# Designs tried in a protein design chat: VHH binders against q9y6x5. Part 388

Target 1, 379 residues: q9y6x5
Amino acid sequence: LPPKLLLVSFDGFRADYLKNYEFPHLQNFIKEGVLVEHVKNVFITKTFPNHYSIVTGLYEESHGIVANSMYDAVTKKHFSDSNDKDPFWWNEAVPIWVTNQLQENRSSAAAMWPGTDVPIHDTISSYFMNYNSSVSFEERLNNITMWLNNSNPPVTFATLYWEEPDASGHKYGPEDKENMSRVLKKIDDLIGDLVQRLKMLGLWENLNVIITSDHGMTQCSQDRLINLDSCIDHSYYTLIDLSPVAAILPKINRTEVYNKLKNCSPHMNVYLKEDIPNRFYYQHNDRIQPIILVADEGWTIVLNESSQKLGDHGYDNSLPSMHPFLAAHGPAFHKGYKHSTINIVDIYPMMCHILGLKPHPNNGTFGHTKCLLVDQWCI
Key: E = the ipSAE of ESMFold2; O = the ipSAE of OpenDDE; V2 = 0.75 times the mean of E and O plus 0.25 times the DockQ between their complexes.

## First folded at step 16 (VHH)

Design uh27 (framework vhh_8dlx_2)
Fold by ESMFold2-Fast, scan of step 16:
Structure uh27 (fold): chain B 379 residues (1-379), chain A 121 residues (1-121)
Amino acid sequence: as target 1 above (379 residues)
Amino acid sequence: EVQLVESGGGVVQPGRSLRLSCAASGFTFSRYAMHWVRQAPGKGLEWIGNIYHDDSIYYNPSLKSLVTISRDDSTNTLYLQMNSLRAEDTAIYYCARHIWGEARTSAFDYWGKGTLVTVSS
């Protein structure tokens, strides 16, 4: 029987929540599995970019989903949460579910992972749910487990996405212990429900399960605002993305726009595209705009108004507050092993190894995850 | 103070057309993409479509043949033209301002209070 893998994402699950709150169900999962304490995500530390990096093993400049808001100047197409289904945006990479379906007559199943309701290279997930935030975790789980047990050809790769704790992290901020405690307890209960459902259906012992996230969360404040309209008049540029990374498309000479921005705030770095730090791997794609502004952690870029957000992400990927974790359990994984750090792009080649798939060229390093796996020698 | 005020709702017979308006104030309207969203009684929110600053329009595929979104930046007004109205189009219709860089939490930062459209015989 081919190996099976379920990849679960809880959006915005900051790694250090594990140390500051109690997770009895997740802790039981980890005791008989593995924990990676920090996953260093890709820049920009945003939902669509990092979810696509997990399933392609590529930096954003290589897979083409470089932000949650994008503009292509040649085609004049816009990308956002509300208009994310054009294959044009997703076709610069091959996600793992496409490779899974094209090798050895296998099926994939998806409960709302970004990109899974889009035909990519003319291939859509064999079973999928169109994105709808109103669909409960329980309904997503019911569909995934049904497809894992009742599919021919067999579902060997399945994904499950949940919007929390990201929504509450934005609303309350990660420092709101009372509200975040309530939200995180509900997530731990959902993890308990997941494990119990898999056990009751006879899936638990033979299924590899990865629980991870795309990014963390940091506290924002009305005392930490950067008013972009104080830096430059809006008639000089088109705004493609705003905060905490602003994407600027100049309507006049690029150098003139840069000069108006470059010393405007001590809490914001201003980069011409070619000057973006190499460590971000955020330069070689036409969807990255000519000028990029990067706010310091906890600072919000605004347009002459207040911000409603008490928490945000998108900041420098070297910041621990931006890092998620990874926990895993199943026949491919050691039991009771803790690892300190991997790169988010390393998840893809590890998953390909578990599924017996040949990975597409990628930015991950298999050696970084080998100590998690029972069939590998850890040095 | 950001304000969005929808108007043009009311009781309308099946098969008729209706145009809704949204008056925006307190921000530079021409910089923002704007959305139409509706909520039928006892149901969740349904995204209708959005229009960008450059007049690029994106529709919910299920509604594309039934609606037209437009904007007038000189009057800070967003429009929704609805044709061939059916009982299932009965809903509160909301105007909403686009958020840059958000996914899966909320696509909108400011909403109007909505305008009720009732399609009845």
Scores: ipSAE 0.801, ipTM 0.908, lowest interface PAE 0.7, mean pLDDT 94

Design uh28 (framework vhh_8dlx_2)
Fold by ESMFold2-Fast, scan of step 16:
Structure uh28 (fold): chain B 379 residues (1-379), chain A 121 residues (1-121)
Amino acid sequence: as target 1 above (379 residues)
Amino acid sequence: EVQLVESGGGVVQPGRSLRLSCAASGFTFSRYAMHWVRQAPGKGLEWIGNIYHDDSKYYNPSLKSLVTISRDDSTNTLYLQMNSLRAEDTAIYYCARHIWGEARTSAFDYWGKGTLVTVSS
């Protein structure tokens, strides 16, 4: 009898793509549901940090996934995309699927959402797929719908992750209308397939579905490069992360490294950890390095080289180009309602409310999402 | 500065094996994950697999039994070993460098010009 929720992410789906391209299937979804035009994500605007913020309601400094490439100064462990299965990295927070499974003996299902193939606080998603980029959207969808319809205890929370339009956004850049129109049409067709499958299986009327993303994409250029090697010799530091946010671990005095970097480029801000702007909520974690470099939008930090990529993300979270959207449909949501902006950390307490779960302490504000929900007063 | 140069392509008979090489220069090769990608005539890009700096390897499941990726950090060279070649393996094969700090594969900041493999009897 408990309510059910399917959370879908299309990686790197910039919010204003909705205004610049046609999405007939997504627009039909929104017509009978809700749209949040901009979701203000967390800093840094990268895949693993923001996916974990969606399911925990926490800033990166609080949930501990502070980048896609990390170094922990206390334990001296390294984290990367290839080594993401160590529970140590994910254990600073409790994601919603863990709470879902531990409250009232419910099941969770996952098709490749970051963290779902890792035991977190000794709990792994009841049903999951190990990450593999070559597994089709159809196979992911088939597994999720099978688990939603054929599970005991019932699957009440399910996740589905897809890598596009992020990969194409990096390769072509968001301003390549010809290539991006093909990619985005394919995604819209996948949304159509999703809705059709749920209707065919009798799931559509009673399932809450959220379609969102972790970040946007901005145009890069060979004319907008910051050569870090021209600023400082590599013997003075260890590089933990590069672009557009460089994470610097000094091998000499921190102040000396800072002084070599601070005036190197007009298109890069250099921060000592304690001087990182409070609005980023990116300071209070051992995985945040002593010096952080933040490139201006569209600028790429390089090591005496060029770069062929035409798009990137990771930039300041105040930038509209970094913002995803959120669309939702189902019995919990109003029909035909449009909202301007929420914070990405607000998604977690909203999802907990829909599922009847008690949320862990979090940085979201339930009031920001009230107007989306049929059972809430928004004034 | 950064260069990726694929080699070893050519015409090969069905059922035979072929090894492709990618010579990397202009960067610290040993610190980057590297990818192999192919494009058959009239089709889109197909990811073959990747190899990380720690030698961890991930493959397209449809190709896993047919290919092996390896690297030699002393010579800055990436390899793709292909076995039991079929006509459908005819494609241009590209070597690509993984974007530093990008999670979830298939995102590249450098790629080569490719090497053509034609499987014909």
Scores: ipSAE 0.530, ipTM 0.769, lowest interface PAE 2.0, mean pLDDT 92

Design uh29 (framework vhh_8dlx_2; at its last look DockQ between E and O 0.01; V2 from the best seeds 0.00; counts 0 for: pae O 12.4 > 2, placed apart)
Fold by ESMFold2-Fast, scan of step 16:
Structure uh29 (fold): chain B 379 residues (1-379), chain A 121 residues (1-121)
Amino acid sequence: as target 1 above (379 residues)
Amino acid sequence: EVQLVESGGGVVQPGRSLRLSCAASGFTFSRYAMHWVRQAPGKGLEWIGNIYHDDSTYYNPSLKSLVTISRDDSTNTLYLQMNSLRAEDTAIYYCARQIWGEARTSAFDYWGKGTLVTVSS
């Protein structure tokens, strides 16, 4: 029977939550599997970009989902959470479910992973759920396990996405131990439900399961605001994205807009597109706007208003607060192994290896994940 | 203080048209994408569509032929034109301001209290 893989994301699961809270079900999962303590995500550290990097192995400038809010000046198209179904935005890369369906007589299944309800290169996940935040984790899990167990051609790659702890991280902030403890305990219970469901259905021993996330979370404050309207009048530019990375499309000369912004706040870096640091790999795409503002950790860019967010992400990907973790269990993985750090783009070539797929050219390095795998030697 | 106030709801007969308005205040309306969403009794929220600062519009495919969204930045007003109304269009209609740069948590940072539309004969 072909190898099978279930990829699970809990949005906004900061790596150091594992040190500050108890996760009995996740710890039992890890005991017989592997843990990567930190995953260095791609810049910008946002939901759609990083979810697409996990399944393509590409930096955002290469896969084209460069932010959660985007604008294309040539086509005049807009991208946002509500307007994410146009294949135009997703077609600059080939995600793993498309490769899985096209290289072998195999099916893919998806419970709401970003991009899975969009036909990409004229291929949509064989089984999928249209995004709907009201659908319970239990219903998503029931559909995924049904498809894993009852499909022809067989489902060999499945994805499962859950919005927490990101929603609560924004609302309460990651330092609200009382509220975050409640939310994270619920997530741990969902992990317990996942494992028990897979055991009940006879899937657990032969299924590879990866639990990961797209980014972390940092504490924000009303005392750490950058009022963009104090820096520059809004008549000089069109705003494409705001915080903590602002995307500026000038209505006048770019240099004039840059000069009005560059010294406005000590807690914000202002870059012309060609001056964006090379380490971000965030320059070579038309969807990246001519001027990018990057706020310091915990600072929020606002338009002459307060912010209701007590937590946020999108910041510099070198920040540990922006890092998720990766845990995995299954026949492909060692038992009881801990690894310190991998890059989020390394997940894709590892998953291709597990599934026996030829990866598309990508930015990941298979060598970084070798120590996790039973069929590899890392020495 | 950001405020959104919907108006124009009421009782309307099936097959007729209705235009809803949303009056915005407390922010620079012309900079924001604006949304219409509705909630039928006992059901969840249904997204109708949005309009960007440049008048680009996007619609729920199930509703695209039945609705038109427009804006008047000189009066800070958002409009929803509804045609060929059916009993299933009975709902509270909300105007909402698009949130910047978030996905999968909330599409909106502010919304009004809603206006009730009842389609009956």
Scores: ipSAE 0.828, ipTM 0.919, lowest interface PAE 0.8, mean pLDDT 94
Fold by OpenDDE, look of step 17:
Structure uh29 (fold): chain B 379 residues (1-379), chain A 121 residues (1-121)
Amino acid sequence: as target 1 above (379 residues)
Amino acid sequence: EVQLVESGGGVVQPGRSLRLSCAASGFTFSRYAMHWVRQAPGKGLEWIGNIYHDDSTYYNPSLKSLVTISRDDSTNTLYLQMNSLRAEDTAIYYCARQIWGEARTSAFDYWGKGTLVTVSS
């Protein structure tokens, strides 16, 4: 039988939550599997870009989902959370579920993973749920496990997405021990439910399961705001994305806009597109705007408005606060092994290996995950 | 410049213990997971174990009972304690830094030059 893989994402699960909070179910999961303590995600550290990086192995400039909010100047199209269904945005890459189900006797399933409800390269997941935040984790889990267990051709790759602890992180801030303890306990309970469901269905021993996240969360404050209106008139530019990485489309001369912004705050770096640091791998795409603003950790870029977020993400991907974790269990993985760090793009070639798929060209390094896999050398 | 320098190797009798050291420089040692690897004559590389930034350790199951890895971040030093040494433990022992960041390499980006351990009667 072909290998099976379930990829689960808990949005905004900061890596160090594992050190600061209790996760009995997740720890049991890890004990019987593997843990990568820190996953260096891609810049910008946002939901859509990083989820697509996980399933493509590509940096954002390569797969074309460069933010949660995007604008294409040629087509005049917009991308956002509420407008993400146009294949135009996704077709610059081939996600793993498409690769998978194009194989003989395989199909893919998805529960609300970004991009899975969109026909990409004229291919949509064999089974999927349209995104609906009101749908419970249980219902998502039930559908995924039903598909994994009863589909023909068999589902060999499945994705499951959940919005917490991201939403709560934004609301309470990651340093709110009381509220985040409650939230994270619920997450752990959901992991317990997942494991229990898999065991009940007889899937646990044969199914490879990856539990990961797209980014972390940093503490924000009303005392750390960067007001762009204090630096430049809003008529001089169009704001495509705001915080903590602002995408600026100048309405006047780019240099003039740049000059007005470059000294706006000591807690914000301003880059012309061609000057974006190479380490971000965030330059070679037309969807990246002519000017980007990058706030320092914990700083929020605002207009003449008040921000109510106590936590945020999207910052420099070298920041530990932005890093998620990865845990995995199944026949492909060792038991009781921990690894300090990988890059988020490394997940793709690993998953391809597990599934016996030929990977598309990607930015991942298979060597980074060898220690996790039973059929590989840890060198 | 990142440097790793192993020391403590030599000739030791079977049944004895030996402690190897790896001096690290040129990077923030405390942020990196460190590994020990060895290569016996005529054999391939063998992973021994590692220690993480939080002092958590993991070992090759075949060697777990015989080795202990520790670190001192104040002195940027990695240690490998080996007990009950056998002839088959004869090898060059390397310390290696686990890769952190964006580089496209194997699991390790820097290695020491190694220190030879010879277990002989």
Scores: ipSAE 0.006, ipTM 0.250, lowest interface PAE 12.4, mean pLDDT 93
Fold by ESMFold2, look of step 17:
Structure uh29 (fold): chain B 379 residues (1-379), chain A 121 residues (1-121)
Amino acid sequence: as target 1 above (379 residues)
Amino acid sequence: EVQLVESGGGVVQPGRSLRLSCAASGFTFSRYAMHWVRQAPGKGLEWIGNIYHDDSTYYNPSLKSLVTISRDDSTNTLYLQMNSLRAEDTAIYYCARQIWGEARTSAFDYWGKGTLVTVSS
């Protein structure tokens, strides 16, 4: 009987929401399992890159999903949320659901985790939902639990993705206590529904469940705008991505473009690709553009327009505001244990261990997660 | 101010073709990726496709053989050509401007008001 794992992401769930808002259901989940208070994610702190880092254990430069907006100059291919399905973008790594379902007598199931509706290495999740934001959490959960209970070969790895609190975090900002309290209460109710459904279906005691997120959220303001069009004529470059990490493909000499940008704002760092700080692990991929602009926390790069967002993410991954949490429950995990921090790339080798899978080469460190697991010594 | 205005909708018989236009103003149209999205009565939004600054296009696989998106940067106009129209193509058709770097939350910052296409015998 192979062990089973459900990986759940609530997009944009900032770690300190746990301390600043009430989560009776999530706190009960944590009390009977484990908590990692801060997960240090990967730069840039965006949705597609970090979700793929969780399931591959790789830095963005190594798995090739380096942003939510990408361009490949050789093939002239574009990538965005709307056109994300070309396997070309995803094939630089092997995500855990592919490795899992290629084992004998195993299947994988997915409810909208980024990439699970793409045939990566000619392999798509055994059971999956095409992405559709209109599909309720309840329907996603119903499909996942049906597949966990009824599939032959059995589903041993399942994923579930939900868009909140990211959507509301962008709309209201993390500091809007009234609106964010309402949003986060709804999310806690969904976690309660998840646990109750698993108990009613007889899955709760033998299913390992990880609840985590890809990044946090920081407050933005109309007082913290960087107008890129004031610093450089837009005809000198192609814009691949804008904020808070802009990706610049020069149309003229790139040193000239760099020089036009370097003094644009004291609240923005401008990097030639070779000068990107090594701690970002964000240099060695052709999809990373020759110049990137990295705004300071809470600053927004704009094109001579106001910003509609009151919250954003994508900033330096050393910032606590960018960090999610991780909670877990199940037979593989201790009960009532709290851990300070892990790296987001550490989740992959831990999941491989739980599932009895040989991990592909990756950037994670299994030793960082040993304290969470009942079959390991914390040393 | 950014404005997007669709036109060319109306009543059309099944099997016929129709071309929709979207007039853009208030921004540098040529640098932005632009999209067509539709909403059938009582249903959610359905993405049709997009076009980038370099004329690269991407389509909903379900619609790929039935639609063509083009742009004319000299007139700041986005087009949707629809062929072999079916009753299920009855919808309000919107043009929308892509936000860079967003995923799963909000893909568009500006929308047109839409133009109604009714496919009826």
Scores: ipSAE 0.825, ipTM 0.926, lowest interface PAE 0.8, mean pLDDT 94
ESMFold2 (binder alone), look of step 17: mean pLDDT 84; pTM 0.849

Design uh3 (framework vhh_8dlx_2)
Fold by ESMFold2-Fast, scan of step 16:
Structure uh3 (fold): chain B 379 residues (1-379), chain A 121 residues (1-121)
Amino acid sequence: as target 1 above (379 residues)
Amino acid sequence: EVQLVESGGGVVQPGRSLRLSCAASGFTFTRYAMHWVRQAPGKGLEWIGNIYHDDSTYYNPSLKSLVTISRDDSTNTLYLQMNSLRAEDTAIYYCARHIWGEARTSAFDYWGKGTLVTVSS
């Protein structure tokens, strides 16, 4: 029986939602598996960067997906949610599905995990769905389970991505208990559907399943805005990314731009690239712009207009509000074990171990996850 | 107040060309990337392409050979040129303003009411 792993992401699932809302299906999953209460994600705490860190075990400066909006000054290329399929952006790392396909005669399957519809180092996931937000969770699940059961070479690594609760977290904010309760109940029902279908298909007992997320969510407000246009005239720079981490490409002297920005608001920090705190591991990549602005939790950077967002993420990765959780079940995992914290980059070497793959050099530490695994010595 | 107003739609014969316009007001147009999106009857939204402030363009690969996006920053106007129109191009066409730093939840913050293009003989 070769080891098999299904990696599931619910985008924007803040760790403390588990303590503040009821999740009967997820709780049953955890009871017979493991829970990591907090996963310390990478900076910046955004969707594409953190999803790529999960599957590469690398900090953003090393894997090259340093933001959801990027610009490369040498090639003049732009990256965004709408134009994310150029391999140029993804080729600075080797994600686990590529390693899975190249080290063994194995297949990978993907339902919309970021990067899986892109050929990376000339290798695309064996089975994949092009990203389309209109495709239901049920259709994604049906395709993944079909590929897990009906593939030769066998699918040993599969991924499943879902946009909620991130979309609702942005729209309502995480403090809107009425709306968030409805959304989170629906997610718990989807987890129930996932478990039921794996059982019906005879996959449940022999499949390792990880349920995790890329980041959390914090409450924003019209009372917490930083108007960048009050700090500096737009003719002095090109804006590459805005909020809550602004990426500034100066059109004039860098020091002059920095001096106009550095004391403009008590609610943001302004960094020259070389002065970005070492703890962020966000410095050594050409896609990181010469000046970055980092807003304080719950503050939104705007361009002389209001913001419609009631929730956001991208903030300092030390903030508990930015942390997701990790739950797992299957033959590789202990039953009924709770762990406090791991780093998001630790997930990759753990997954490589479960699949019997040799990991590429990475920033994760296997020792941080060993207590989750039945075949390892726990301290 | 941010406003986007599409124009240039109408009934057009198969194989013909059509140029749509989008007039932008209420913001500094030159700072934003701009998008074209369409919705065919009974179908979901389909992204056509975008154009950045530096005139770099990106297209839906299924549509790349059929469309060209351009902008005139002196008149705050976005254009979509469509060639070799087919019945399948019948849709409401929307222009939309780019959002920085968002992924998988919303690519646009403002869009117009749309302009209807009907491709029929």
Scores: ipSAE 0.788, ipTM 0.902, lowest interface PAE 0.9, mean pLDDT 93

Design uh30 (framework vhh_8dlx_2)
Fold by ESMFold2-Fast, scan of step 16:
Structure uh30 (fold): chain B 379 residues (1-379), chain A 121 residues (1-121)
Amino acid sequence: as target 1 above (379 residues)
Amino acid sequence: EVQLVESGGGVVQPGRSLRLSCAASGFTFSRYAMHWVRQAPGKGLEWIGNIYHDDSTYYNPSLKSLVTISRDDSTNTLYLQMNSLRAEDTAIYYCAREIWGEARTSAFDYWGKGTLVTVSS
């Protein structure tokens, strides 16, 4: 029968949570599968950008989802969490579910992965749920498993997204052992439910399952604020995104705005677009604004007010606190293998290989993930 | 201290129009995208629409023909104009401030307490 893959994301699951908390269900999953301890995500380390990088294998400057808040000066269109349905924003890349449907004449299914309820290049997942945060994990799982078992053409690629532990990471901060322990135990129980449902339906032994995340989380504090209004008057620019990466569209001369910002805080780096470090791969897209501010880990950029966040992400992608992990189980994967690090863009060509798809040009390197796979030599 | 206070709710007859207001204080209102969200009895939250700092508006497609969102930055006030009200529009109506740069888990950082609209004859 054709190879099948279920890709699961738990938003904001910081890699070192695995070492600091107990995950009996996830550890049982890993025992007969593979673990990548750190996944180096793309910059900026935010939800929409990294979820789209996982399924396209592209840096943000290439796939066009460069932030969770975006503005296009030519069309005057806005993008945000509650306004993410315009295909204009998603059309700079081809996600794997589109390729799956077009190359192999197979179906794709989606339970709320970012972008899956949007037609991209006139193609939408064969089966999908419109995003609704109130829908339970169980309902998402029930729909995905129904579609994996009962579809024609067969569903060969399925995605499942869950908002935790990101919501609790923001609310409590990752250093709150009591609250994070409760939240992470609940997530481990959901992983247990996932495995049991797949076993009950006869899917477990023949389905490839990847569990991963888009980013980590770092501790924030009222003692680590950068008041942007102390640096520059708001009449001189339009703000497109704020924290921890601020996107500035100048209303006056760009150099004048830059000079007002460049020495404002020792805990913030200020870049003209062309001076953004090459290692970020965050320069070659019109949706990246002329001036970008990058706060140091744990610092929050604010507009003359306090911040309610005890945790945040979006910081430098070299920070281990920003890294998620990847665990996988199934016929394509070795059993009991542990790997230290891959790049998040490497997941896409690996998934294409598992599904027998020809990948679109991408920034991943298949060699980085081949040691995870039973049909590959890890030389 | 950031505050959002909705007003203008009440009992209205079907087919009538109603305008809700949201008074904002404690922040520079003109810099934020603002949203209207409602919750009907026994149902989940339903997004109505939003308005950006440049007056660009986006609406729930199911509601676009029935509502208009506007803002007055000089008075720090957000408005929701509702026309041709139906019994199904009975709900608590909330205004909310869009959080910068978050997705999926926390779209809003501040909410009003809501104002009740009851559509009955």
Scores: ipSAE 0.761, ipTM 0.890, lowest interface PAE 1.0, mean pLDDT 94

